VH-VL binders against q8ixk2r445to577. Designs and how they scored, part 256

Target 1, 133 residues: q8ixk2r445to577
Amino acid sequence: FFGMLQNKGLTDYCFDYNPPDENQIVGHQVILYLCHGMGQNQFFEYTSQKEIRYNTHQPEGCIAVEAGMDTLIMHLCEETAPENQKFILQEDGSLFHEQSKKCVQAARKESSDSFVPLLRDCTNSDHQKWFFK
Below, E stands for the ipSAE of ESMFold2; O stands for the ipSAE of OpenDDE; V2 stands for 0.75 times the mean of E and O plus 0.25 times the DockQ between their complexes.

## First folded at step 14 (VH-VL)

Design s110 (framework fv_cosibelimab; at its last look DockQ between E and O 0.80; V2 from the best seeds 0.00; counts 0 for: pae E 3.9 > 2)
Fold by OpenDDE, look of step 15:
Structure s110 (fold): chain C 133 residues (1-133), chain A 120 residues (1-120), chain B 112 residues (1-112)
Amino acid sequence: as target 1 above (133 residues)
Amino acid sequence: EVQLVQSGAEVKKPGSSVKVSCKASGGTFSRWAISWVRQAPGQGLEWMGVIIPYFGTANYAQKFQGRVTITADESTSTAYMELSSLRSEDTAVYYCAKSRYYGRSAFDYWGQGTLVTVSS
Amino acid sequence: NFMLTQPHSVSESPGKTVTISCTRSSGSIAYHYVQWYQQRPGSAPTTVIYEDNQRPSGVPDRFSGSIDSSSNSASLTISGLKTEDEADYYCQSYDHSNKHWVFGGGTKLTVL
């Protein structure tokens, strides 16, 4: 699966990654933003290694969850996907992070009109449902 | 350092077409979005459209849809803007501008501009 | 869609502080980044503020950007005004509905 990774509950919002340095794509937080379908910062791929890869440029970035965190951070992809980069996109649309045993949920930033994907206890909320478009 | 160098001034008749080029250097062209912005004499900036060269995706301002075509050649790091059915109101300086990503990013580098004059 | 409204012109003496406003007609200005561009006579625009309040390298700290959610407006503030600051200034933001970039009408800053 590849393209925009869009949330079901938070209509028209997609995974979005816009690092401040175009030549250094790791270390920053993945956010949610209104879907534009133009590729680039909203182009992701779900791989056979259970990675969520960002864009297709080298070096390739993969979404990871750092220890003790609930945010999604871009890391470099590795030949063998590390445990903190493994996600299961389930049939029901839930995006499950294997290591934390939590689901990715579209959430509003506190005191903000912006949104981010966060790890939360798994529920049947549409805000935890995702699909590629 | 990133540089955008545009083609030279053009003088065109009404009804004709113009194609302006924008050659990029000093960075990774395939990572960028290239927008075109024009400015009529004594007027403000007007966004015309954008292309993401790597993906081959383009989007245009509604005002210019059907009349403007933006393309890119990654092998030469060059973006193009073709405007057809030219009219006197199209007389303007046309700029290409680079941004990191579609949407939220600023135009961090600009071409020097290309004057296009449309007159009978 | 939306419009960005700027004052047509502002003027101030050297050494003083000037503020240029940019009001968004619809949509939350707090959620959509505002950029500011400087255009000196006969030159291409250059970025002076990006993402509301960030300065590119080379832009002096006399330039600053801010957002006021209550008025749904952005502001460019130039302190310690210099003659070289005389230029047209444009705000810009993204229209996510139409997937377009939108410029303000521009503000001519005259240094007296």
Scores: ipSAE 0.842, ipTM 0.938, lowest interface PAE 0.7, mean pLDDT 95
Fold by ESMFold2-Fast, scan of step 14:
Structure s110 (fold): chain C 133 residues (1-133), chain A 120 residues (1-120), chain B 112 residues (1-112)
Amino acid sequence: as target 1 above (133 residues)
Amino acid sequence: EVQLVQSGAEVKKPGSSVKVSCKASGGTFSRWAISWVRQAPGQGLEWMGVIIPYFGTANYAQKFQGRVTITADESTSTAYMELSSLRSEDTAVYYCAKSRYYGRSAFDYWGQGTLVTVSS
Amino acid sequence: NFMLTQPHSVSESPGKTVTISCTRSSGSIAYHYVQWYQQRPGSAPTTVIYEDNQRPSGVPDRFSGSIDSSSNSASLTISGLKTEDEADYYCQSYDHSNKHWVFGGGTKLTVL
C-alpha cells in the first residue's frame, strides 16, 4: 500500500514529515497534519518488510521507534529492515510496532495544539486505526 | 540561493491561450509545491493553482477549473501555467511561487512576475 | 469557500504602531496557518510573517502576527513604523475543504 496514511478517529489528519532542513531526512519526529491530498510530505509506502517508507526523498527514510521511546522518528532505510522499523498493519487498521508490542495512536503533542503519532497500549480506539488514501 | 525566473511579457488576443514558464534553481525543485498567483492591475492577489512536480499532482482554484493547466518538467526544473480562452479580464501579472509544504508553508520565494495583456 | 477580509487602507505616522486585521468569514481562523506578505509597487510579494506568528530571517522584530479566535481574525502588527514599511499587505490562509489557498483583499499602508 502507498498513499496518504490517514487516521480513522482524527479524520482530517495524515502522517506528515516536515523536518526543518529539506535536505536532511534523518532524526526528526513524524507528525500528524491536515491531509492535503497532494502526496508530497504526506506520501508513505507500506512495504513487504513491514516498513513505513517516506517516498519524497532519496535515499528513502523509514519510520522507527528508538528503544524506550514512544515517538516515531525518521531513520534511513536499510537493505534488511531492523526490528525498530517494523510495523504490522493489521486488517482492522491498527499499526502494531512489533518490537515494543504497542500500537500507533493519534495523540495531541504536549503543550501544543499539534498532533503526533505515539506508541500506546493497543486498544479498539479509532485513534489507533489507519488507512491509505 | 533559491531563485524562480519567469518568461517575458506577452500580448494576446481574446480567445487565445498563453503559457508562462517558471524556471527554478538553488534547491530540490521536484519536492516543492509550485503555486501560480495572478494580480490584475491595481487589484489583489488571486491564487490559481499548484503542482507538486515529483508527483505530477495539480490542484486548481474553482474559478479557473477547465481553463488553467499547470505542469512541470523535472528535467529542466521548470513549471508552466497555461491559461486558455483568454478575456480582457485576464490581463494581469502572473507569479509563480514556491512553498515547502502544501497547505502549511508560506510562499517563501516568488518569481519576478509575467505581465500578460489581453487586448484586440 | 470563505473570504478573508482586510481593511482597504491604513495610515499612520513614523514611529507609531499600526495593526492590520484579516477576518475569516467561515471556519475557524485558528485551525489553519495564516501567512502575511508585503508587496511594494513593481515588486513581487515577500513574506513578513509565516505560520501565524513566525518571522523569516531578515524581518525585524517590529513585525508580529497574532490570532484572535473570538473575532475569528488574524492581525499583523507593525511597531516603530518606518517609511520603507509603505506597501500593500496581504494575509493568506488555507481552505482545507477545497485544498486551496485564499488571499485577503490587501491593505495599503501609508506612512506619512
Scores: ipSAE 0.700, ipTM 0.901, lowest interface PAE 1.4, mean pLDDT 92
Fold by ESMFold2, look of step 15:
Structure s110 (fold): chain C 133 residues (1-133), chain A 120 residues (1-120), chain B 112 residues (1-112)
Amino acid sequence: as target 1 above (133 residues)
Amino acid sequence: EVQLVQSGAEVKKPGSSVKVSCKASGGTFSRWAISWVRQAPGQGLEWMGVIIPYFGTANYAQKFQGRVTITADESTSTAYMELSSLRSEDTAVYYCAKSRYYGRSAFDYWGQGTLVTVSS
Amino acid sequence: NFMLTQPHSVSESPGKTVTISCTRSSGSIAYHYVQWYQQRPGSAPTTVIYEDNQRPSGVPDRFSGSIDSSSNSASLTISGLKTEDEADYYCQSYDHSNKHWVFGGGTKLTVL
């Protein structure tokens, strides 16, 4: 799958990646932002290796969750996907992180009107349901 | 160093078309959002539309829909804006501008501007 | 569909402080970053504030930006005015409904 990775519960919000230095994409947090439909910083690919790739950059970025953390961070993709970069997009729309056994949820940033994807215990909330468009 | 260099000034008759070029250097052209902005004499800035070359995606301000076409050539790192059915009100300086991320980032680099004069 | 309204002109003496407003007519100004551009006569615009209140490298700290959600407006504040600050200033924000950028009408700053 590829395109805009959207949230069911937080409608019209997409995975978005906007590192401060467009030439150094590693180590910054993935956010949620209003979908613009133009590709670029909101274009992601879900691969057969269960990666979520940011593929408009060379070398390509892959979304990861570092041990003990709940934030989605950009790493470089590797030839074989590391365990912390593997997500299962399930038939019910849940996005399951294999290593942590948690689901990706749309969440409001503390004391903010901004939104981010975070790992949370899996529920049936529409805020944990995702789809490509 | 990012640079945007535009084609030279043009004088056009009403009803004709103009195509302005914007050549980029010093970065990865395909990844940028290249917008076109115009400024009539003594007036403010007016956003016309955008292209993201890698995706070939373009979007146009409602006012110009149907008259403007924005394209890009990745092999020459050049964006183009073509405005058809010109009227005297289209007399303006036309700028190209780059942003890192569409829908969020400022226009951090601007071309020098291209004066288009529409007169009989 | 919204407009960004700026005063047509402002003037102030060297060394003093001026504030230029930018009011969004609909939708919350707090949900989309506001940029500020300076344009000197005969030149292309340059960024003086991005992401509401950030200064690009090389822009002096006497330039500042702020957001007031109560009045649904952004402000550009220039303290310690210098004659070189005489220029046109434009605010800019994003129109999510149309996926377009919107500029304010511009403010001519005269330093006299």
Scores: ipSAE 0.286, ipTM 0.752, lowest interface PAE 3.9, mean pLDDT 89
ESMFold2 (binder alone), look of step 15: mean pLDDT 91; pTM 0.932

Design s111 (framework fv_cosibelimab)
Fold by ESMFold2-Fast, scan of step 14:
Structure s111 (fold): chain C 133 residues (1-133), chain A 120 residues (1-120), chain B 112 residues (1-112)
Amino acid sequence: as target 1 above (133 residues)
Amino acid sequence: EVQLVQSGAEVKKPGSSVKVSCKASGGTFSRWAISWVRQAPGQGLEWMGVIIPYFGTANYAQKFQGRVTITADESTSTAYMELSSLRSEDTAVYYCAKSRYYGRSAFDYWGQGTLVTVSS
Amino acid sequence: NFMLTQPHSVSESPGKTVTISCTRSSGSIAYHYVQWYQQRPGSAPTTVIYEDNQRPSGVPDRFSGSIDSSSNSASLTISGLKTEDEADYYCQSYDASNKHWVFGGGTKLTVL
């Protein structure tokens, strides 16, 4: 699957990665932003290794979650995907982070009008349902 | 480092079409969003549309739907804006402009502008 | 569709401060970034403020941007006015419904 990764509950919002420097693709948080349908910073690929790749720029990035954290951050992709970069996109649209046993949920960033994807206990909420468009 | 260089001024007759080019250098042209903006004499800035070359995706302002076509050639790092069925009201300076991320980033680099004059 | 409304002209003496407003007719000004561009006669526009209140390298700290949710407007403030600040100023924001950019009508700043 590839395309813009949109939230079922927060219907106007998509995964978005906007690193401040085009030459430094890794190390920043993945956010949610209004879906524009143009690809670019909202274009992601779900791979057979269960990675969510950001390959709009070189080098390619892979979404990861560090131990004990609930935020999604961009790391460099590796030839063999490490466990912290593996997400199971389930048939119901849940995006399950296997290492932490948690699901990706659309959530409001603290003290802000902006939104981010965060790891939360898995529920049947539409805010935890994602699809490629 | 980043530069956008546009083609030269043109004089066109009503009913004809014009195709303006915008050649990019100094960065990753294919990954940018390239917008076209026009400005009639003494008037304000008017957004016409955008292309993201790598994705081949384009979007146009309602006012120009059906008359404007924006394309890109990744091999030459060049974006094009073609406007058809020209009227005298289309006399304007046409700018190309780069943004990093569509929908959120500012237009951080602009071409020098191309004057298109439509007269009989 | 929405409009961004700016005063058509403002004027002030050198050394003083001016504020140019940009009011959004529909939807919250705070939900989308506002950019500000400066255009001198015969030149292409250049960015003076991006993402509401950020300043590009090379733009003096006399330039600042702000958002006022209560009036649904953005403002560009220029302090310590200099003659080289004479220009047209345009605000810009994003229309998520139509997925396109919108410019304000522009404000001519005269420094005399």
Scores: ipSAE 0.560, ipTM 0.865, lowest interface PAE 1.9, mean pLDDT 91

Design s112 (framework fv_cosibelimab)
Fold by ESMFold2-Fast, scan of step 14:
Structure s112 (fold): chain C 133 residues (1-133), chain A 120 residues (1-120), chain B 112 residues (1-112)
Amino acid sequence: as target 1 above (133 residues)
Amino acid sequence: EVQLVQSGAEVKKPGSSVKVSCKASGGTFSRWAISWVRQAPGQGLEWMGVIIPYFGTANYAQKFQGRVTITADESTSTAYMELSSLRSEDTAVYYCAKSRYYGRSAFDYWGQGTLVTVSS
Amino acid sequence: NFMLTQPHSVSESPGKTVTISCTRSSGSIAYHYVQWYQQRPGSAPTTVIYEDNQRPSGVPDRFSGSIDSSSNSASLTISGLKTEDEADYYCQSYDVSNKHWVFGGGTKLTVL
C-alpha cells in the first residue's frame, strides 16, 4: 500500500509531513493537512514490516511514537523495524500501534486549529479510520 | 541560493507553439512544485499549472486545458511550459515559480520571466 | 470555484499606514493559507507575507498580514509607508477541490 493516507472522519485531511528545513527531515511531528492528491509530502508507503514510510527523501523516514508519548514523529528507518515504528492497518481502517496498544486518531493539535494524528485508546470512531488514496 | 533561470524572449506567429524553459539550481528540484504563471501587459497574475518533477504529476488551470503542457527533466533540473495554438491574447510575460509544498507553501522563488509576443 | 477580490488601487502618504484587503467569494478564508506578493515594474513578484502572517527573511516588520473571518478576507498592512513600497500587490490562496492556485486581481499602491 502506498499513496495519500486519508482520514474517514476528518474527510478532507491526509497524513502530511512538512518539516521546515529540507536538509533536516527527521525529528519533526507528522501533521494532518488538506489532501491535495499530488503525492509529494502527503505520499506514504505501508511496508511488510508494518512501517509507515516517507520515502520521497533520502535518507528514508519512518513514523514512530516514543515511549510515553502520543505524537507521531519522523525517525530514521532501520534495517529491522523497531517496535515503536510498527503499525497494524486493520481491515476496518484502524491503525493500531503495537507497542503502546493504542490507535492513531485524527485530533486537534493542542492550543491551535491545526490537526495531527495522535495515539488514543482504540474506539470505533471514524476519526480512527484511515485509508490509502 | 535557489535560482530559477528562464529562456529568452520569443516572437511567435498566431497558430504556432512556444516552449519556455526554467532551469533550477541550489536545492532539491525533484521534490519541489514548479508552477507557471503568466501576466499579460498591464494585467494581473494568472496561474497556468504545476508539475512535481519527482512524481511526474502535472495539473492545469481549466482555461489552459488542452493547450498547455508542463514537463520536467530531472537530469538537467529544468521545467518546461509549452503553449500551443497561440493567439494574440497569449502575449504575456511567463514566469516559473517554486513552492516547497504544493497547496500550502508560498511561491518563494521566481524566474526572471520570459516575454512571449504573438503577432502577425 | 472562488474569486479573491482586491481593490484596484490604494494611495497614501509617506509615513502613514495602508491596508489592502483580499476577500474570498466562497469557502472560508481562515481554513486556507493566504500569501502576499509584491511586484515592482519590470520585475518578477517577490513574497512579502506567507501563510497568512509570516514574514520572509529580509522583509521589514512594517509589513504584516491578518485574517478576518467575519468579512471572509485577508489583509496586508504596510506601516511607515516609503516610496520604495510603490508596487502592485497580489494575494493568493489555494483551491483544494480543483487542486489549483487562485490569485487576487492585484492592487496598485501609490505613495504620494
Scores: ipSAE 0.577, ipTM 0.869, lowest interface PAE 1.8, mean pLDDT 91

Design s113 (framework fv_cosibelimab)
Fold by ESMFold2-Fast, scan of step 14:
Structure s113 (fold): chain C 133 residues (1-133), chain A 120 residues (1-120), chain B 112 residues (1-112)
Amino acid sequence: as target 1 above (133 residues)
Amino acid sequence: EVQLVQSGAEVKKPGSSVKVSCKASGGTFSRWAISWVRQAPGQGLEWMGVIIPYFGTANYAQKFQGRVTITADESTSTAYMELSSLRSEDTAVYYCAKSRYYGRSAFDYWGQGTLVTVSS
Amino acid sequence: NFMLTQPHSVSESPGKTVTISCTRSSGSIAYHYVQWYQQRPGSAPTTVIYEDNQRPSGVPDRFSGSIDSSSNSASLTISGLKTEDEADYYCQSYDSTNKHWVFGGGTKLTVL
């Protein structure tokens, strides 16, 4: 699967990656932003290694969650995906992070009108349901 | 350093088409959003459309849909804007402009502009 | 479609502060970033403010941007006004429904 990764509950928002320097893509938080439908910084690929890749930039980025954290951070992709970069996209649209046993949820960033994907206990909420468009 | 260089001035007859080029250097052309903006003499800026070269996808302002086509050639780092069925009201300076993220980022670099004159 | 409405012209004396408004006719001004461009005669526009209130490298700190949700407007403020600030100023924001950029009508700044 590939395309804009859109939220079922927060219907106009997509995964979005906007690093401050286009030549340095590592270490910044993945956000949610209004879907523009043109690919670019909202284009992600779900791979056979269960990675969510940001591959419009070189070197390619892979979404990861650092130990003890709930935010999605861009890391460099590895030849063999490490456990912190593996997400199971389930048939119901849930995006399950294997290492933490939590699901990716669309959430409001604290003290802001901005939205971000965060790890939360898995529920049947539409805010935890994702699809490629 | 990023630079956008546009093709030279054009004089066209009503009913014809014009194709303006915008050659980019100094960065990752394919990953940018390249917009086209025009300005009629003494008037304001008017957004015409955009292309994301890597995806080859374009989007156009409603006023220009059906008359404008924006394309890109990644091998030459060049974007093109073609406007058909020209009218005298299309006389304007046409600019290409780069933004980093479509729908979010400012137009941080602009071409020098291309004057297109439509006269009989 | 929405419109971004700017005053056609503003004028002020050197050393004073001027504010140029940009009012959005539909949808919240706060939900989308506002950019500000400066255009001198015969030149392409240049960015003076991006993403509501950020200043590009090389733009003096006399330039600032702000958002006022209550009036549904963005503002460009130029303090310590200099004759070199004479130019046309354009605001710009995004139409997420049509996925289009929209420019304001432009404001001619005169420094007298």
Scores: ipSAE 0.602, ipTM 0.879, lowest interface PAE 1.8, mean pLDDT 92

Design s114 (framework fv_cosibelimab)
Fold by ESMFold2-Fast, scan of step 14:
Structure s114 (fold): chain C 133 residues (1-133), chain A 120 residues (1-120), chain B 112 residues (1-112)
Amino acid sequence: as target 1 above (133 residues)
Amino acid sequence: EVQLVQSGAEVKKPGSSVKVSCKASGGTFSRWAISWVRQAPGQGLEWMGVIIPYFGTANYAQKFQGRVTITADESTSTAYMELSSLRSEDTAVYYCAKSRYYGRSAFDYWGQGTLVTVSS
Amino acid sequence: NFMLTQPHSVSESPGKTVTISCTRSSGSIAYHYVQWYQQRPGSAPTTVIYEDNQRPSGVPDRFSGSIDSSSNSASLTISGLKTEDEADYYCQSYDSDNKHWVFGGGTKLTVL
């Protein structure tokens, strides 16, 4: 699976990565932004190691969640995927973060009108359903 | 230092095609969005289309759909805009312009422009 | 589909302040960032304001941008006008439905 990772509930929004420095991809939060359909900073790959890879940059980035946190952060990919970088894409479109036992949900960023993906208790909400387009 | 350098002026006959080049230097060409914008004499700016070189993905303004093709060669860091079935109304200065993120970022660097004159 | 409407021309004396508007015909002006470009005769455009109200390095603080949701417009304001500010100014915003950039029609600023 690869492409723009779009939300079923927040229908116009895709996973998006916009770090402030073009040459630095590590440590910034993954956001949601209006889908533009052109790839670039909205293009992700779901791998056989259960990673969500950001392939527009070299070296490639991998989405991770730090222990105790609910935000998705860009880390460098590793030869063997660490547990904090593993997401199970279910048949119903939910993205289950294995280490935390939580699901990725489209949510409004606190004190802002921006949107971000956050870890939440798993529900049957369309805001927790994702698909590649 | 980011720089976009375009090919030189062209004089074309109606019904022919023109292909303008835009060579990038000083940055990560493959990861940018490269747009093409034209300006007819005394007129405003008109967006024609865009390419993301890394993906080879292009999108075009409705008015130019079927006549314009935008391509990129990552090995030479060069974007191209080809416009076919030329008419006198296509006489314009054609610009390439770079943006960091498509749909969000400003056109922060522009080529110098290429004058295309369509006349018999 | 939407249009960005600018006045065709504005004129003001040196040292005064001028404001150029950019009105979006459909959808909220606040949906997407607005950029402003300056074009002097014989030159390619250059950015004077990006992302609604930010200035690139080298652009004087006399240039500012703003968004007014009540009029569905963006504005470029130039204070302390100088003769070298004489140029065409274009606003630009994004059409997410068609995945296209849209330019305003342009405003000729005369400083006299």
Scores: ipSAE 0.511, ipTM 0.848, lowest interface PAE 2.2, mean pLDDT 91

Design s115 (framework fv_cosibelimab)
Fold by ESMFold2-Fast, scan of step 14:
Structure s115 (fold): chain C 133 residues (1-133), chain A 120 residues (1-120), chain B 112 residues (1-112)
Amino acid sequence: as target 1 above (133 residues)
Amino acid sequence: EVQLVQSGAEVKKPGSSVKVSCKASGGTFSRWAISWVRQAPGQGLEWMGVIIPYFGTANYAQKFQGRVTITADESTSTAYMELSSLRSEDTAVYYCAKSRYYGRSAFDYWGQGTLVTVSS
Amino acid sequence: NFMLTQPHSVSESPGKTVTISCTRSSGSIAYHYVQWYQQRPGSAPTTVIYEDNQRPSGVPDRFSGSIDSSSNSASLTISGLKTEDEADYYCQSYDSKNKHWVFGGGTKLTVL
């Protein structure tokens, strides 16, 4: 599985990674932005280790959720995926974060018109359904 | 230091094709978005299309669909724009321009421009 | 599809302030970043404002950008006008439906 990771409920939005410095890819929050369909900073790979990998810049990043947080942050990939970097992409489109037992949901960022993926209790909402395009 | 260097001026006959090159240096060419923009004499800037070399994905403005082809050679860090079925109205300076993220980032580096003159 | 409309020309005296507008005909100006480019005769454009209101290194703080959602427009403001500011200025924004960039028609700034 690879491609642009698009939300079923927030239909025009894709996973997007836009770090300020292209030579430093770690430590910033993954956002949602309007899908452009060209790959690049919206291109992600779902791996056999249950990683969501970002490879537009080198070194490759892996999406993680830090303990106690609900935001998705870009970390460096590891040879063996740690639990905080494992997401189960289910047949219904849910992205289940294994360590926290929560699902990735498209959400409006507080005090902003911007959107971000956040961990939330799992529901059958279309805002928690994702697909590769 | 990022640089985009374009091929030299061309004079073409109506009905022919032109292929302009844009050689990049000083960065990660394959990961950029490279757009082509033209400017007819005394007129404004007109976006023609884009390529993201690593993905081989290209997209074109509707006005040029079917006449323009944008390609990239990652081994030489060179992007190309080919425009076919040339008319006198295609006389313009053609620019390549780099953006960091397509659909979001500004064109932070531009080529020097290539004048294409279409005349009999 | 949409258009970005700029005034064809604007003029002002040295030391004064000028504002160039860029109005989006459909869709919200606020949903997509607006960039501003300066082009002097015989030269390629250069960026003076990116992502609505940011300045590249080397661009003086006399240049500023803003967004007004109520008028669906972006503005480039140049204060303390100098003769070297004479140029054509272009706004640019993104068409997410067609996945295309759109340029405004351009504004010729004369400093007299």
Scores: ipSAE 0.550, ipTM 0.867, lowest interface PAE 2.0, mean pLDDT 91

Design s116 (framework fv_cosibelimab)
Fold by ESMFold2-Fast, scan of step 14:
Structure s116 (fold): chain C 133 residues (1-133), chain A 120 residues (1-120), chain B 112 residues (1-112)
Amino acid sequence: as target 1 above (133 residues)
Amino acid sequence: EVQLVQSGAEVKKPGSSVKVSCKASGGTFSRWAISWVRQAPGQGLEWMGVIIPYFGTANYAQKFQGRVTITADESTSTAYMELSSLRSEDTAVYYCAKSRYYGRSAFDYWGQGTLVTVSS
Amino acid sequence: NFMLTQPHSVSESPGKTVTISCTRSSGSIAYHYVQWYQQRPGSAPTTVIYEDNQRPSGVPDRFSGSIDSSSNSASLTISGLKTEDEADYYCQSYDSHNKHWVFGGGTKLTVL
């Protein structure tokens, strides 16, 4: 699967990566932003290694969650995906982070009108359902 | 360091087509969003469309759909805007403009503008 | 499917403060970023405010932006007016339905 990774509950929002420096893609939080349908910083690939890969940059980035954290951060892709970079895309659209046993949920960023994907306990909420356009 | 340089002024007959170029330097052209904006004499700014060179994806304002085509050549870091079936009301200065992220970022760099005059 | 409405012209004396409004006809002004551009005669526009209230490097702190959800409008405020601020000012915001940028009609600022 590849394309814009859109949320079923926040219907207009897609995974988005907008680091401040064009030459430094590692270490910043993945956000949710209005889907534009043009690819660019909203284009992701779900791989056979269960990675969510950001392919429009070289070197390629892979979404990860650090131990004890609930935010999705961009890291460099490895030849063999480490456990913190593995997400199971389930048939119901849930994106399950195996290492933490939690699901990716569209959530409001604290004290702002911005939205971000965060790890939360798994539920049947549409805010935890994702699909590629 | 980022610079957008456009092709020179053109005088065209009604019914013809014009193709304006915009050559980028000083950054990662392929990853940008390049928009085209026009301004008729004494009038305001009007957005025409955009291209993301890496993807080759383009989108156009409804008013220009069917008449405008925006393309990009990554090997020369050049974007093009072609407008067909020209009418006198298409007389305007045409600008290319760069934004980092489409739908969010401001147009942080602009070309110098290309005057296109349509007259018989 | 919306328009951004600006006053056609505003004028004020040097040293004073001026505010230029940009009103969105449908949809919330707060759901999408507003950019502000300055254009002097014979020149391409330049950004003076981006993402509602941010200033690019090199733009004086006399320039500020704000959003007012109650009037569904954005405002550009220029304090300590100088003659070099005389220009046309355009607001811009995004139409997520059509995936298009929309410009306001422009405001001519005269400093006299």
Scores: ipSAE 0.635, ipTM 0.884, lowest interface PAE 1.7, mean pLDDT 91

